VH-VL binders against q8ixk2r445to577. Designs and how they scored, part 56

Target 1, 133 residues: q8ixk2r445to577
Amino acid sequence: FFGMLQNKGLTDYCFDYNPPDENQIVGHQVILYLCHGMGQNQFFEYTSQKEIRYNTHQPEGCIAVEAGMDTLIMHLCEETAPENQKFILQEDGSLFHEQSKKCVQAARKESSDSFVPLLRDCTNSDHQKWFFK

## First folded at step 20 (VH-VL)

Design ff5
Fold by OpenDDE, last read:
Structure ff5 (fold): chain C 133 residues (1-133), chain A 120 residues (1-120), chain B 107 residues (1-107)
Amino acid sequence: as target 1 above (133 residues)
Amino acid sequence: EVTLKESGPALVKPTQTLTLTCTFSGFSLSTFGMGVGWIRQPPGKALEWLAHIYWEDEKYYNPSLKNRLTISKDTSKNQVVLTMTNMDPVDTATYYCAHKLYPGRAFDIWGQGTMVTVSS
Amino acid sequence: DIQMTQSPSSLSASVGDRVTITCLASQRIHTYLAWYQQKPGKAPKLLIYGASRLQSGVPSRFSGSGSGTDYTLTISSLQPEDFATYYCQQHNSYPWTFGGGTKVEIK
């Protein structure tokens, strides 16, 4: 699967990654933003290694969850996907992070007027359901 | 249809506290993503954001108002209340409440506004 | 605070004219930018959100563009009902701030 990764529970919000420096694409938080399909910052790929890959840049980035964190951070992809970069996109649309055993949920970013995907306990909420568009 | 309406005194004396109520319909502040903000506009001047409250009861204020503002919601009544202490004639303005569907979006529906005059 | 410098403060135009209004943010606001139209005695009306998204019900002659610190509202062909004051607003960072406004008057 590839394209815009859109939240089911929201109207027109998609995964968005826009690093401050396009020459250094890792280390920043993935956010949610209005789906626009423009540029490179809203196109992701779900790979056979269970990665959510940001493949519009070289080297390619892969979404990871760092220890003790609930945010999705861009790391470099590796030949063999590390455990903290593995997600399961379930048939019901839930996006499950294997290592933390939590689900990716749309939530408001603290002290910000923006949405972000955060790890939360898995529920049946549409705000935890995602689909590629 | 989303509607909002501001209510409160049209006249306030200096040093008094202004209490404005925003009564809305067509949405609930228990709904994920929803927010209500207050914006004011002195006669013939630009808009000024005052405060915002989200569905999870997170609140934000314009620091330029010197901690004079308090925003609260009563979800059961579909109301948001704004209090502003120590009113001054410079605070004379039309006060608006407005709806915002989601974080990241703008104020898409506004009340008609209520004119508040501060005068002795 | 993020200052929104809106220009021009006023302009005169004729029906059918292309009108462009600019807002310059004192720092990057990452397209968290809205445009409003306000007529005398009325509340502001949302035109554009997310810098370039046209609000439902707003005529297509209105468009928004920009990124970083520079944003523009364009009216491709000014109509009689478009004579009003326009405001930009950033909500990238608190406090949210508005531009000083642009009054579009009939020439």
Scores: ipSAE 0.908, ipTM 0.959, lowest interface PAE 0.5, mean pLDDT 96
Fold by ESMFold2, fold request of step 22:
Structure ff5 (fold): chain C 133 residues (1-133), chain A 120 residues (1-120), chain B 107 residues (1-107)
Amino acid sequence: as target 1 above (133 residues)
Amino acid sequence: EVTLKESGPALVKPTQTLTLTCTFSGFSLSTFGMGVGWIRQPPGKALEWLAHIYWEDEKYYNPSLKNRLTISKDTSKNQVVLTMTNMDPVDTATYYCAHKLYPGRAFDIWGQGTMVTVSS
Amino acid sequence: DIQMTQSPSSLSASVGDRVTITCLASQRIHTYLAWYQQKPGKAPKLLIYGASRLQSGVPSRFSGSGSGTDYTLTISSLQPEDFATYYCQQHNSYPWTFGGGTKVEIK
C-alpha cells in the first residue's frame, strides 16, 4: 500500500511527518494533520515487512515506538525490520503494534492543539481505524 | 445546526467577579474532538483569546489573565461558564464564546457576543 | 508568546481589486493558522483554517497560503460585502494569539 494514511473517525486527518530539519529525518514525532497530499509530508508505504515507511527521501524512515513509550517516532529503516517498527494493518482497519500489543489511535497531543497517533489499548473505536487513500 | 449564545451582566463594578455563560445547541462537549473557547474584543481593538475547554475536560488559559479566569462545562445543560475575578475598566469588551470542531481546526461558529462594561 | 504581525493595518480598495493581507508569526506555527472576517457590530466569521483550507460556505474568491512564519489571505476580486476587518489567528502554541487586524475600506 502507498498513499495517505487516514483516520476513519476524524474526517480528513492523515499521518503527517514534517521534521524541523529537512536534512535530518530521524527522531521526530509523527502527527495527524489535515489531509492535503501536497509537499510529500503525507505519503507512506506499508511494506511486506509490516513497516510504515516515509518514502520521500533517502535514506528512508520507518515509524517506530520505543519500548515503554506510546509515541510514533521516525527511525531509519533497517534491512530486516526491527520488532518496534512492525505494525499489522488489520482488515477491519485497526493498526496493531506487535511488540506492545497495542493499537494506534488518534489522540490530542498533551498541551497542544494537534492530533497525534498514539498507542492505546485496542478497542473497536473508529479513532483506531486507518486506511490508505 | 450549531448555535452558541453568551449571557451575563452588561454592567459590572470594578473588583467584582464576572460570570458569563455560553449556552449552545447542535453539539455536545462530551463528543470526541469538541471544544469551546472564550474570546473578547475591547471596543475598537483586536480580538484576544481568553480560555479554552476540550471534550477531555482539559482547560487552557491566557497566562496574562490565568489567575483571574476559570472555565468549566456542564454537558447536561450544554453550557460552558467563564468566571473572571477582580474586574477592571480595561476589561470592558464584547465577550464571545465559540465552537471548535477538532484540535487543528479553528473557531468555526461564534455566539453573537455580549458587551460587558466595567465602571464605577 | 507568539506575536502575529498583520499587515497592512488598513487598506483602501475598489470593488474588483485583488487584495492581499499578510501575517508574520514570530515563530514557526506549522500552518495552525486561521483567517476571520468581522463586520461592524458582528461576531467574527471563519474564512480559512489550516492556513489554506476554505471553510464551507465561504466564496472561492477567498484563498489562503503560506507556511513556516509567513501567511497570506487573498481576495481575488473584491466585492461590496467584503469591506470588513480581517484577523489572522495562530493556535500552534498557547496562548493562542490574533493579529492586530486589517481594515479593508472603500476607496
Scores: ipSAE 0.684, ipTM 0.887, lowest interface PAE 1.1, mean pLDDT 92
Fold by OpenDDE, fold request of step 22:
Structure ff5 (fold): chain C 133 residues (1-133), chain A 120 residues (1-120), chain B 107 residues (1-107)
Amino acid sequence: as target 1 above (133 residues)
Amino acid sequence: EVTLKESGPALVKPTQTLTLTCTFSGFSLSTFGMGVGWIRQPPGKALEWLAHIYWEDEKYYNPSLKNRLTISKDTSKNQVVLTMTNMDPVDTATYYCAHKLYPGRAFDIWGQGTMVTVSS
Amino acid sequence: DIQMTQSPSSLSASVGDRVTITCLASQRIHTYLAWYQQKPGKAPKLLIYGASRLQSGVPSRFSGSGSGTDYTLTISSLQPEDFATYYCQQHNSYPWTFGGGTKVEIK
């Protein structure tokens, strides 16, 4: 699966990553923004290693969850996907993070007028459902 | 259809507290993503953002107003209330409340505005 | 705070003219930028959100562009009902701030 990763519960919001430096793509938070499909900031790939890969840049980035955090942060992809980069995109559209045993949910970013994907207890909310477009 | 309407006094004396109420319909502040903001505009001047409240009761204020503002919501009444203390003639303006569908969106629907004059 | 410098403050134009209004932010606002139209005695009306998204019901002659700190509102062919004051607004960071406005007048 690849393309824009869109939230089912929201109107027109997709995973978005726009690092301040195109030559240094890791260490920043993945956000949600209006789906536009223009450029390379909203293109992601779900791989056989259960990564959400940001592969429009070199070196390639993979979404990770750092210890003690609920945010999705871009890390470098590795030959063997580390445990904190493994997600299961389930049949019902839920995006499950294996290590934390939590689901990715659209939520408002603290101190910001923006949405972000955050780890939350798994529910049947459409705000926890995602699909590639 | 989403609608908003501001209500409150048209005249306030200096040092008094202004209380404005925004009554809306067509949406609920219990709905995920919803927000209501207050914006004012002095006669012949530009717009100024005052405060915003989200569905989860998170609140933000313009720091230029030196903590004179308080925003609150009553979801059961579909109302948002703004209080502004220590009013001064420079606070004379049309006050608007406006709806935001989601964080990241703009104010897509506005009330008609209510003119507030501060004068002794 | 993020300052929004809007230019010009006023302009005169004729029906059919192409009109361009610019908004410069004091720092990057990452397309968290909206454009509003306001007519005398009326509330602002949303035209563009997300820097380039046309609000539903707004004529296609209106368009928005830009990124980083520089944003533009364009009216491709000015119509009689377009004579008004226009404002940009950023909501990338609190406090949210508006531009000074641009009054589009009849030449």
Scores: ipSAE 0.903, ipTM 0.957, lowest interface PAE 0.5, mean pLDDT 96
Fold by OpenDDE, fold request of step 22:
Structure ff5 (fold): chain C 133 residues (1-133), chain A 120 residues (1-120), chain B 107 residues (1-107)
Amino acid sequence: as target 1 above (133 residues)
Amino acid sequence: EVTLKESGPALVKPTQTLTLTCTFSGFSLSTFGMGVGWIRQPPGKALEWLAHIYWEDEKYYNPSLKNRLTISKDTSKNQVVLTMTNMDPVDTATYYCAHKLYPGRAFDIWGQGTMVTVSS
Amino acid sequence: DIQMTQSPSSLSASVGDRVTITCLASQRIHTYLAWYQQKPGKAPKLLIYGASRLQSGVPSRFSGSGSGTDYTLTISSLQPEDFATYYCQQHNSYPWTFGGGTKVEIK
């Protein structure tokens, strides 16, 4: 699966990543923003290694969850996907992070007028459901 | 349909506290993503953002006025209240409340505004 | 605070003219930019959100563009009802701030 990763519970919000430096794409938080399909900042791929890959740049980035955190941060992809980069996109649209045993949910970013994907306890909320568009 | 209406005194004396109420319909401030903000506009001047409250009861203020502002919500009444202390003639303006659907969106629906004059 | 410099402060135009209004942010605002139209004695009306998204019900002659710090509102063919004051607003960072406004007057 690839393309824009859109939240089911919101109107027109997609995964978005805009690193300040195209030569240094890691270390920043993935956010949600209005789906526009322009450029490369909203294009993601779900791979057979269960990665959410940001593959419009070289080297490629993979979404990871750092220890003790609930945010999605861009890391470099590895030849073998590390445990903190593994997600299961379920048939019902839920996005499950294997290591933390939590689901990705749309939430407001603290001190910001923005949405972000955060790890939360898994529920049946549409705000935890995602699909590629 | 979303509607908002501001209410409060049209005249306030200097040093007094202004209390404005925004009564709205067509949405609930318990709904995920919803927010209500206050914006003012002195006669013949530009718009100025004052405060915002989200459905989570998270509040934000303009730092230039933060020590004077308090925003609160009563979800059961569909109301948002703004208080502003130590009013001065320079605070004379039309005060608006406005609806925001989601974080990342703009103020899409505005009240008609209420004119507040500060004078002795 | 992020300063929004709007230009011009006023302009005169005729019906049918192409009108361009610019908003310059003192720092990057990542398309968290809205445009409003305001007529005398009335509340502002949302025209554009997300820098380029046309609000429902707004005529297609209005369009928004830009990124980074530079943003533009364009009226492709000015209509009689478009004579008003226009404001840009950023909500990338608190406090949210508005431009100084642009008054579009009849030539």
Scores: ipSAE 0.904, ipTM 0.957, lowest interface PAE 0.5, mean pLDDT 96
Fold by OpenDDE, look of step 20:
Structure ff5 (fold): chain C 133 residues (1-133), chain A 120 residues (1-120), chain B 107 residues (1-107)
Amino acid sequence: as target 1 above (133 residues)
Amino acid sequence: EVTLKESGPALVKPTQTLTLTCTFSGFSLSTFGMGVGWIRQPPGKALEWLAHIYWEDEKYYNPSLKNRLTISKDTSKNQVVLTMTNMDPVDTATYYCAHKLYPGRAFDIWGQGTMVTVSS
Amino acid sequence: DIQMTQSPSSLSASVGDRVTITCLASQRIHTYLAWYQQKPGKAPKLLIYGASRLQSGVPSRFSGSGSGTDYTLTISSLQPEDFATYYCQQHNSYPWTFGGGTKVEIK
């Protein structure tokens, strides 16, 4: 699966990554923003290694969850996907993070007029459901 | 259809507290993503953002007026209330409340505004 | 605070003219930029959100563009009903701030 990763509960909101430096793509938070379909910042791939890969740049980035955190941060992809980069996109649309055993949910970013994907306890909310478009 | 309407006194004396109520329909502030903001505009001047309240009761204020402003919501009445203390003639303006569908969006529906004059 | 410098403050144009209004932010606002139209005695009306997204019901002659700190509202062919004051607004950071406005007057 690849393309825009869109939230079911929030119409027209997609995973978005826009690092301040194109030559240093890791270490920043993935956010949600209006789906624009122009690729680049909103182009992601779900791989056979259960990665959510941001491969519009080299080296390629993979979404990771750092210890004790509930945010999605861009790390470098590795030959073998580390545990903190493994997600299961389930049939019902839920995006499950294996290591934390939590689901990715659309939520408002603290102190910001923005949405972000955050790890939360898994529910049946459409705000925890995602699909590639 | 989303609608908003401001209500409150048209005239306030200096040092008094202004209380404005925004009554809305077509949406609920219990709904995820929803927000209501207050914006004012002195006669012939530009728009100024005052405060915003989100569905989770998170509130934000213009720091230039923060100590004077309080925003609150009554979800059961579909109302948002703005209080502003120690009013001064410089606060004379049309006050608007406006709907904001989601974070990242803009104020898409506005009330008609209510003119508030501060005068002795 | 993020300052929004809007230019010009006023302009005169004729029906059919191409009109361009610019908004310059004092720092990057990452397309968290909206454009409003306001007519005398009326509340502002949303035209563009997300810097380039046309609000539903707004004529296609209106368009928004820009990134970083520089944003532009364009009216491709000015119509009689377009004579009004236009405002940009950023909501990237609190406090949210508006531009000073651009009054589009009939020549």
Scores: ipSAE 0.869, ipTM 0.946, lowest interface PAE 0.6, mean pLDDT 96

Design ff5
Fold by ESMFold2, last read:
Parts: sequence; C-alpha cells; structure tokens
Structure ff5 (fold): chain C 133 residues (1-133), chain A 120 residues (1-120), chain B 107 residues (1-107)
Amino acid sequence: as target 1 above (133 residues)
Amino acid sequence: EVTLKESGPALVKPTQTLTLTCTFSGFSLSTFGMGVGWIRQPPGKALEWLAHIYWEDEKYYNPSLKNRLTISKDTSKNQVVLTMTNMDPVDTATYYCAHKLYPGRAFDIWGQGTMVTVSS
Amino acid sequence: DIQMTQSPSSLSASVGDRVTITCLASQRIHTYLAWYQQKPGKAPKLLIYGASRLQSGVPSRFSGSGSGTDYTLTISSLQPEDFATYYCQQHNSYPWTFGGGTKVEIK
C-alpha cells in the first residue's frame, strides 16, 4: 500500500511527518494533520516486511516505537525490519504493533493542540482504525 | 446545530470573583475531540484568549491570568464555567465562549458574548 | 509567548478591490493559524483554519496562505459585507494569541 494513511474516526486526518531539520529525518515524532496530499509529508508505504516507510526523502525512514514508549518515532529503515518497526494493518483497519501488542490510536498530544498517533490497548474504536487513500 | 450562550453578572466590583457559565447545545464535551474556550475583548481592543478545556478534562490557561482563572465542565448540564478572581477595572470586556471541533481546528462557533463591567 | 504582528492595522478599499492582510508570528507556528471576521457588536466568525482551509459556508473569495512565520488572508474581490475587522490567531503554542486586528473600511 502507498498513499496517505488516514484515520477512520477523524475525518480528514492523516499521518504526517514534518521534521524541523530536513537533513535529519531521524528521531522526531509522527503527527496527525489535515489530509492534503501535497508536498512530501503525508505519503507512506506499507511494505511486505510490515513496515510503515517514509520514503519521499533520502535516507528512508521507518516508523518505530522504542521499548516502553507509546510514541511513533522515525528511525532509519534496516535490511531486515526490527521488531519495533513491525505493524500489522488488519482487515478491520486496526494497526497493531507486534512487539508491544498494542494498537495505534489517534490521541491529543500532551500540552498541545495537535493529534498524534499513539500506542494504546487495542479496542474496537474507529480512532484505532486506519486506511490508505 | 451547535450553539453556545454566556451568562453571568453584567457588573462586578473590584476584587470580586467573576463566575461565567457557558451553556451549550448540539454537542457534548465528553465526545472525543471536543473543546470549549473562553476569549475576551475589551471595548475597542483586540481579542485575548483566556482558557481552554478539552473533552479529556485537560485545562490550559493564559499565563498572564493563570493564578486568577479556573475552568471546569459539567457534561451532564452541557456547561463550562469560568471563574476569574480579583477583578479589576482593566478586566472590563465582552467575554465569549467558543466551540472547537478537534485539536488542530479553530473556534468555529462562538456565543454572542456577555459584557462584564468592573466598577465600584 | 508567540507575538502575532498583524498589518496593516487599518485600510480603506473599494468594492471589487483585492485586499491582502498579513500576520507575522514571532516563532514558527506550523500552520496552526486561523482567520476571523468580526463586525461591530457581533462575535467573531471563523473564515480560515489550518492557515489555508476555508470554513464551511464562507465565500470562496476568501483565501489563506503562508507557512513558518508569514501568513496572509486575501479577499479577491471585496464585497460590501466584507467591511469588518479581521483577526489572525495562532494555536501552535500556549498561550494562544491573536493579532491586533485589521479594520477594513469603505473608501
């Protein structure tokens, strides 16, 4: 799958990556922003290795969740996908993070007026459902 | 149809505590994403944000008035209440409550405002 | 605090004119910016959110643009009902702050 990764419960909100330094794409948090499909910030690829790739720039980034954390952070992709970079996009739209056994949910970032994707205990909420557009 | 209405005293004396109630309909502040803010405008002057409360019950205040403001919600009554202590004539303004659909959106529906005059 | 410097503070224009109002933020606000219209004795009305998204029910002659620190509201062909005061507002960082306003008057 390749395109904008959209939330089912929040009409018109998509995964977005806008690092403050265009030359350093690693280590920053993925956000949710109004879907627009322009520029490079909202296009992601879901790969056969179960990665969510940000590959509109070099070097390519893969979304990861570090141990004990709930935030989706950009790491460099590796030849064999590390366990913390593996997500299962299920038939019902849930986005399951294998290592943590949690699902990606839309949530408000603490102390901010922004939505972000965060790991939460899996539920049947539409805010945990995602699709490529 | 989303509507909001401010209510409270039109006149308060200096040092008194102002309590304003925002009564709304067409949404619930327990619903995911929803928020209500308070904004004031002194006569002939610019708008000033005061406080915001999210559906999570997380609250944020303008630090210039932080020690004087308290915001709370009563979802069963569809109300948000703003309390401002130690009122001063400089606080004379029209006070608005406003609806915000989601984080990242803007204040899309406003109440009509209530004028509060602070004078002895 | 992020200061929003709005310019001009007032302007006079004729019906049919193209009007441009600018807001300069003291720090990057990442398009967390709204534009409001306010007429005397009335509450503000939302025109633009997300710097460039037109609010439902707002005429298409209104448009917003900008990124980083520089943001612009444009009215492509001014109408009699557009004479009002306009405010920008950032909500990137607390406290949320408004510009000082731009009063658009009939020439």
Scores: ipSAE 0.691, ipTM 0.890, lowest interface PAE 1.1, mean pLDDT 91
Fold by ESMFold2, fold request of step 22:
Structure ff5 (fold): chain C 133 residues (1-133), chain A 120 residues (1-120), chain B 107 residues (1-107)
Amino acid sequence: as target 1 above (133 residues)
Amino acid sequence: EVTLKESGPALVKPTQTLTLTCTFSGFSLSTFGMGVGWIRQPPGKALEWLAHIYWEDEKYYNPSLKNRLTISKDTSKNQVVLTMTNMDPVDTATYYCAHKLYPGRAFDIWGQGTMVTVSS
Amino acid sequence: DIQMTQSPSSLSASVGDRVTITCLASQRIHTYLAWYQQKPGKAPKLLIYGASRLQSGVPSRFSGSGSGTDYTLTISSLQPEDFATYYCQQHNSYPWTFGGGTKVEIK
């Protein structure tokens, strides 16, 4: 799949990546922002290796979750996807992180007026359901 | 239909504590994403944000008024309460409460406002 | 604190005119910006959120644009009911701050 990754329970919010330095894409947190489709910040690809790629720039970024953490952070993609970069997008829209055994959920970022995707225990909540548009 | 209404005293003496209640209908502050803020406007002047409370019960205050403000909610009564201590004539303003649908959105429904005058 | 510098502070215009109001933020606010209209004796009314998204029920003659620190509200063809004061507001960072307002008056 390729396009804007949108949350079912949070209308008009999409995965968004806008690093402070456009030439340094690694190490920053993915956010959720109002879907707009302008520029390159909201286009992601779900690959056959179970990656969520930020691939409108080079080098390409892959979303990862570091061990013991719940935040989705940009790493460089690798030829063979590391375990911390593998997500299963299920038929019901849930986005399961294999290594942690948790699901991606929309949540408010601490001390901010913004939403972010975070890992949480899997539920049937629409805030854990995602689709490409 | 979402509505909000401010209530409280119209006249407060300097040094007294002001308590304002925002009573609302058409939404619950326990619902994911919901928030209520307080904004004031001195006569003839610009709007000033005071405080905000999210559905999570997380609270944020304008630091220029730090330690004078307390915001709280009573979800069962559909109310948000703002308390401001040590009132001064410069605090004379119309006070508004306003609804906000989600983080990242804006104040989409406002109360009518209540004028509070601080004088001896 | 992020200072919002709104200009002009007032303007006079005729029905049918194109009106442009600007807000300059002292720091990047990443389109966490809203525009409000306020008529005398009334509460503010939301026009635009997310810098460019039109609030439900607001006429399409209103539009917003901008990014970074520079943001603009445009009224493409001014109507009699549009004579009011307009405020921008950032909510990128606490404290949330408003511009000083722009009073749009009958010429």
Scores: ipSAE 0.664, ipTM 0.884, lowest interface PAE 1.2, mean pLDDT 91
Fold by OpenDDE, fold request of step 22:
Structure ff5 (fold): chain C 133 residues (1-133), chain A 120 residues (1-120), chain B 107 residues (1-107)
Amino acid sequence: as target 1 above (133 residues)
Amino acid sequence: EVTLKESGPALVKPTQTLTLTCTFSGFSLSTFGMGVGWIRQPPGKALEWLAHIYWEDEKYYNPSLKNRLTISKDTSKNQVVLTMTNMDPVDTATYYCAHKLYPGRAFDIWGQGTMVTVSS
Amino acid sequence: DIQMTQSPSSLSASVGDRVTITCLASQRIHTYLAWYQQKPGKAPKLLIYGASRLQSGVPSRFSGSGSGTDYTLTISSLQPEDFATYYCQQHNSYPWTFGGGTKVEIK
């Protein structure tokens, strides 16, 4: 699966990653923004290693969850996907983070007029469901 | 269809508190993502953002108003209330409430506005 | 606070003209930029959101572009009903701020 990763519960919001420095793509938070399909910042790939890969840049980035955090942060991909980078995109659209045993949910960013994907307890909410388009 | 309507006094005396109510329909502030904001416009001047309230009851204010503002919601009545203390003639303006579908979106539907004059 | 410098403050144009209005933000606002149209005695009407997304029901002659700190609203062919005042607004950071407005008048 590849392309824009869109939230089912929202109208026209997709995973978005636009690091301030194109030469240093890791360490920043993945956000949600209007789906536009322009550029490279909304193109992701779900791999057989259960990674959500940001593969429009070299070296490639993979979404990770750092210890004690609920945010999705870009790390470098590794030959063998580490546990904190493994997600299960289930048939119902839920995106499950294996290590934390939580689901990725669209949520408002604190002190910001923007959405971000955050780890939350798994529910049946459409705001926890995602699909590639 | 989303609609909003402002209500409150047309005339306020200096130092008094203004209370405006925004009554809306077509959406609920219990719905994920929804927000309502207040914007004012003095006669012949530009727009000024005052405050915003989200569905989770998170509130934001324009600091230029020196903590004179309070925004609250009554979801059961589909109302948002704005209070502004210590009114001054400089606060004379048309006051609007407006709907915001999601964080990251703009104010897509506005009330007609209500003119508030501050005068002795 | 983010200052929104809108230019020009006013302009005169004729029907059919291409009109461009610009907003310069004092810092990056990452396309959290909206454009509104306001006619006398009326509430503002949303034209563009997300810097370049055309609001539903708005004619295609309106378009928005820009990134970083520089944004533009373009009316490809001015129509009689387009004579109005236009405002940009950023909502990247609190407090949300508007531009000073641009009055588009008949030449």
Scores: ipSAE 0.907, ipTM 0.959, lowest interface PAE 0.5, mean pLDDT 96
Fold by OpenDDE, last read:
Structure ff5 (fold): chain C 133 residues (1-133), chain A 120 residues (1-120), chain B 107 residues (1-107)
Amino acid sequence: as target 1 above (133 residues)
Amino acid sequence: EVTLKESGPALVKPTQTLTLTCTFSGFSLSTFGMGVGWIRQPPGKALEWLAHIYWEDEKYYNPSLKNRLTISKDTSKNQVVLTMTNMDPVDTATYYCAHKLYPGRAFDIWGQGTMVTVSS
Amino acid sequence: DIQMTQSPSSLSASVGDRVTITCLASQRIHTYLAWYQQKPGKAPKLLIYGASRLQSGVPSRFSGSGSGTDYTLTISSLQPEDFATYYCQQHNSYPWTFGGGTKVEIK
């Protein structure tokens, strides 16, 4: 799957990554923003290695979850996807992180007027449903 | 259709506490992503954000007035209340409450505003 | 706090003119920027959100652009009903702050 990764419950919001430095894309948090498809900051690929790949930049980035964290952080992709970069996009739209055994949920970012994808206990909430557009 | 309306006293004496109520319809403050904020505008001056409350009862205040402001909600009544203590003539302004559908979508619907004059 | 410097504070224009208003943020606000129109005795009306997204029901002659710290509101062809005061607002960080406003007057 490829394109904008949109949330079902939080209508018109998509995965968004806009690093401060286009030449150093790792280490920052993936957020949610209004779907617009501009600047290639909202285009992601779900690969056969179960990665969510930010492939509009070189080297390519892959979304990862760091130890003890509930946020999605951009790391460099590796030849073999590490455990903390593996996600399962299920048929029902849920996005499951294998290592943490949690689901990606649209949530409000603390101390800001924005949304972010966060790891939460898996529910049937539409805020945990995602689809490529 | 979303609507909001401010209510409260038009005149307040210095040092007294102002209590304003925002009554709204067309949405619920229990819905994910919903928020209501207060903004004021002194006559002939720019807009100033005062406070905001979200569906989770999380609250934010303008630091310049933080010690004087309290925002609360009654979801069952579709009301948001703002209190401001120790009023001063400088606080004379039109006070607005406004709806925010989602973070990042700004204040899309405003009340008509209520003029509050602080005078002895 | 993030300061929003809006310019100009006022301008005179004629019907049909192209009008541009600028908002400069003291820090990056990542397109969390809205534009409002306010007429005397009325509440502000949302024109643009997300820096460039036209609010439903707003005429297409209004447009917003910008990124980082610099943003602009453009009225491609000023209409009689567009004479008003315009404000920008950032939602990137608390406290949310407004620009000083731009009064668009008839020449």
Scores: ipSAE 0.059, ipTM 0.732, lowest interface PAE 3.4, mean pLDDT 92

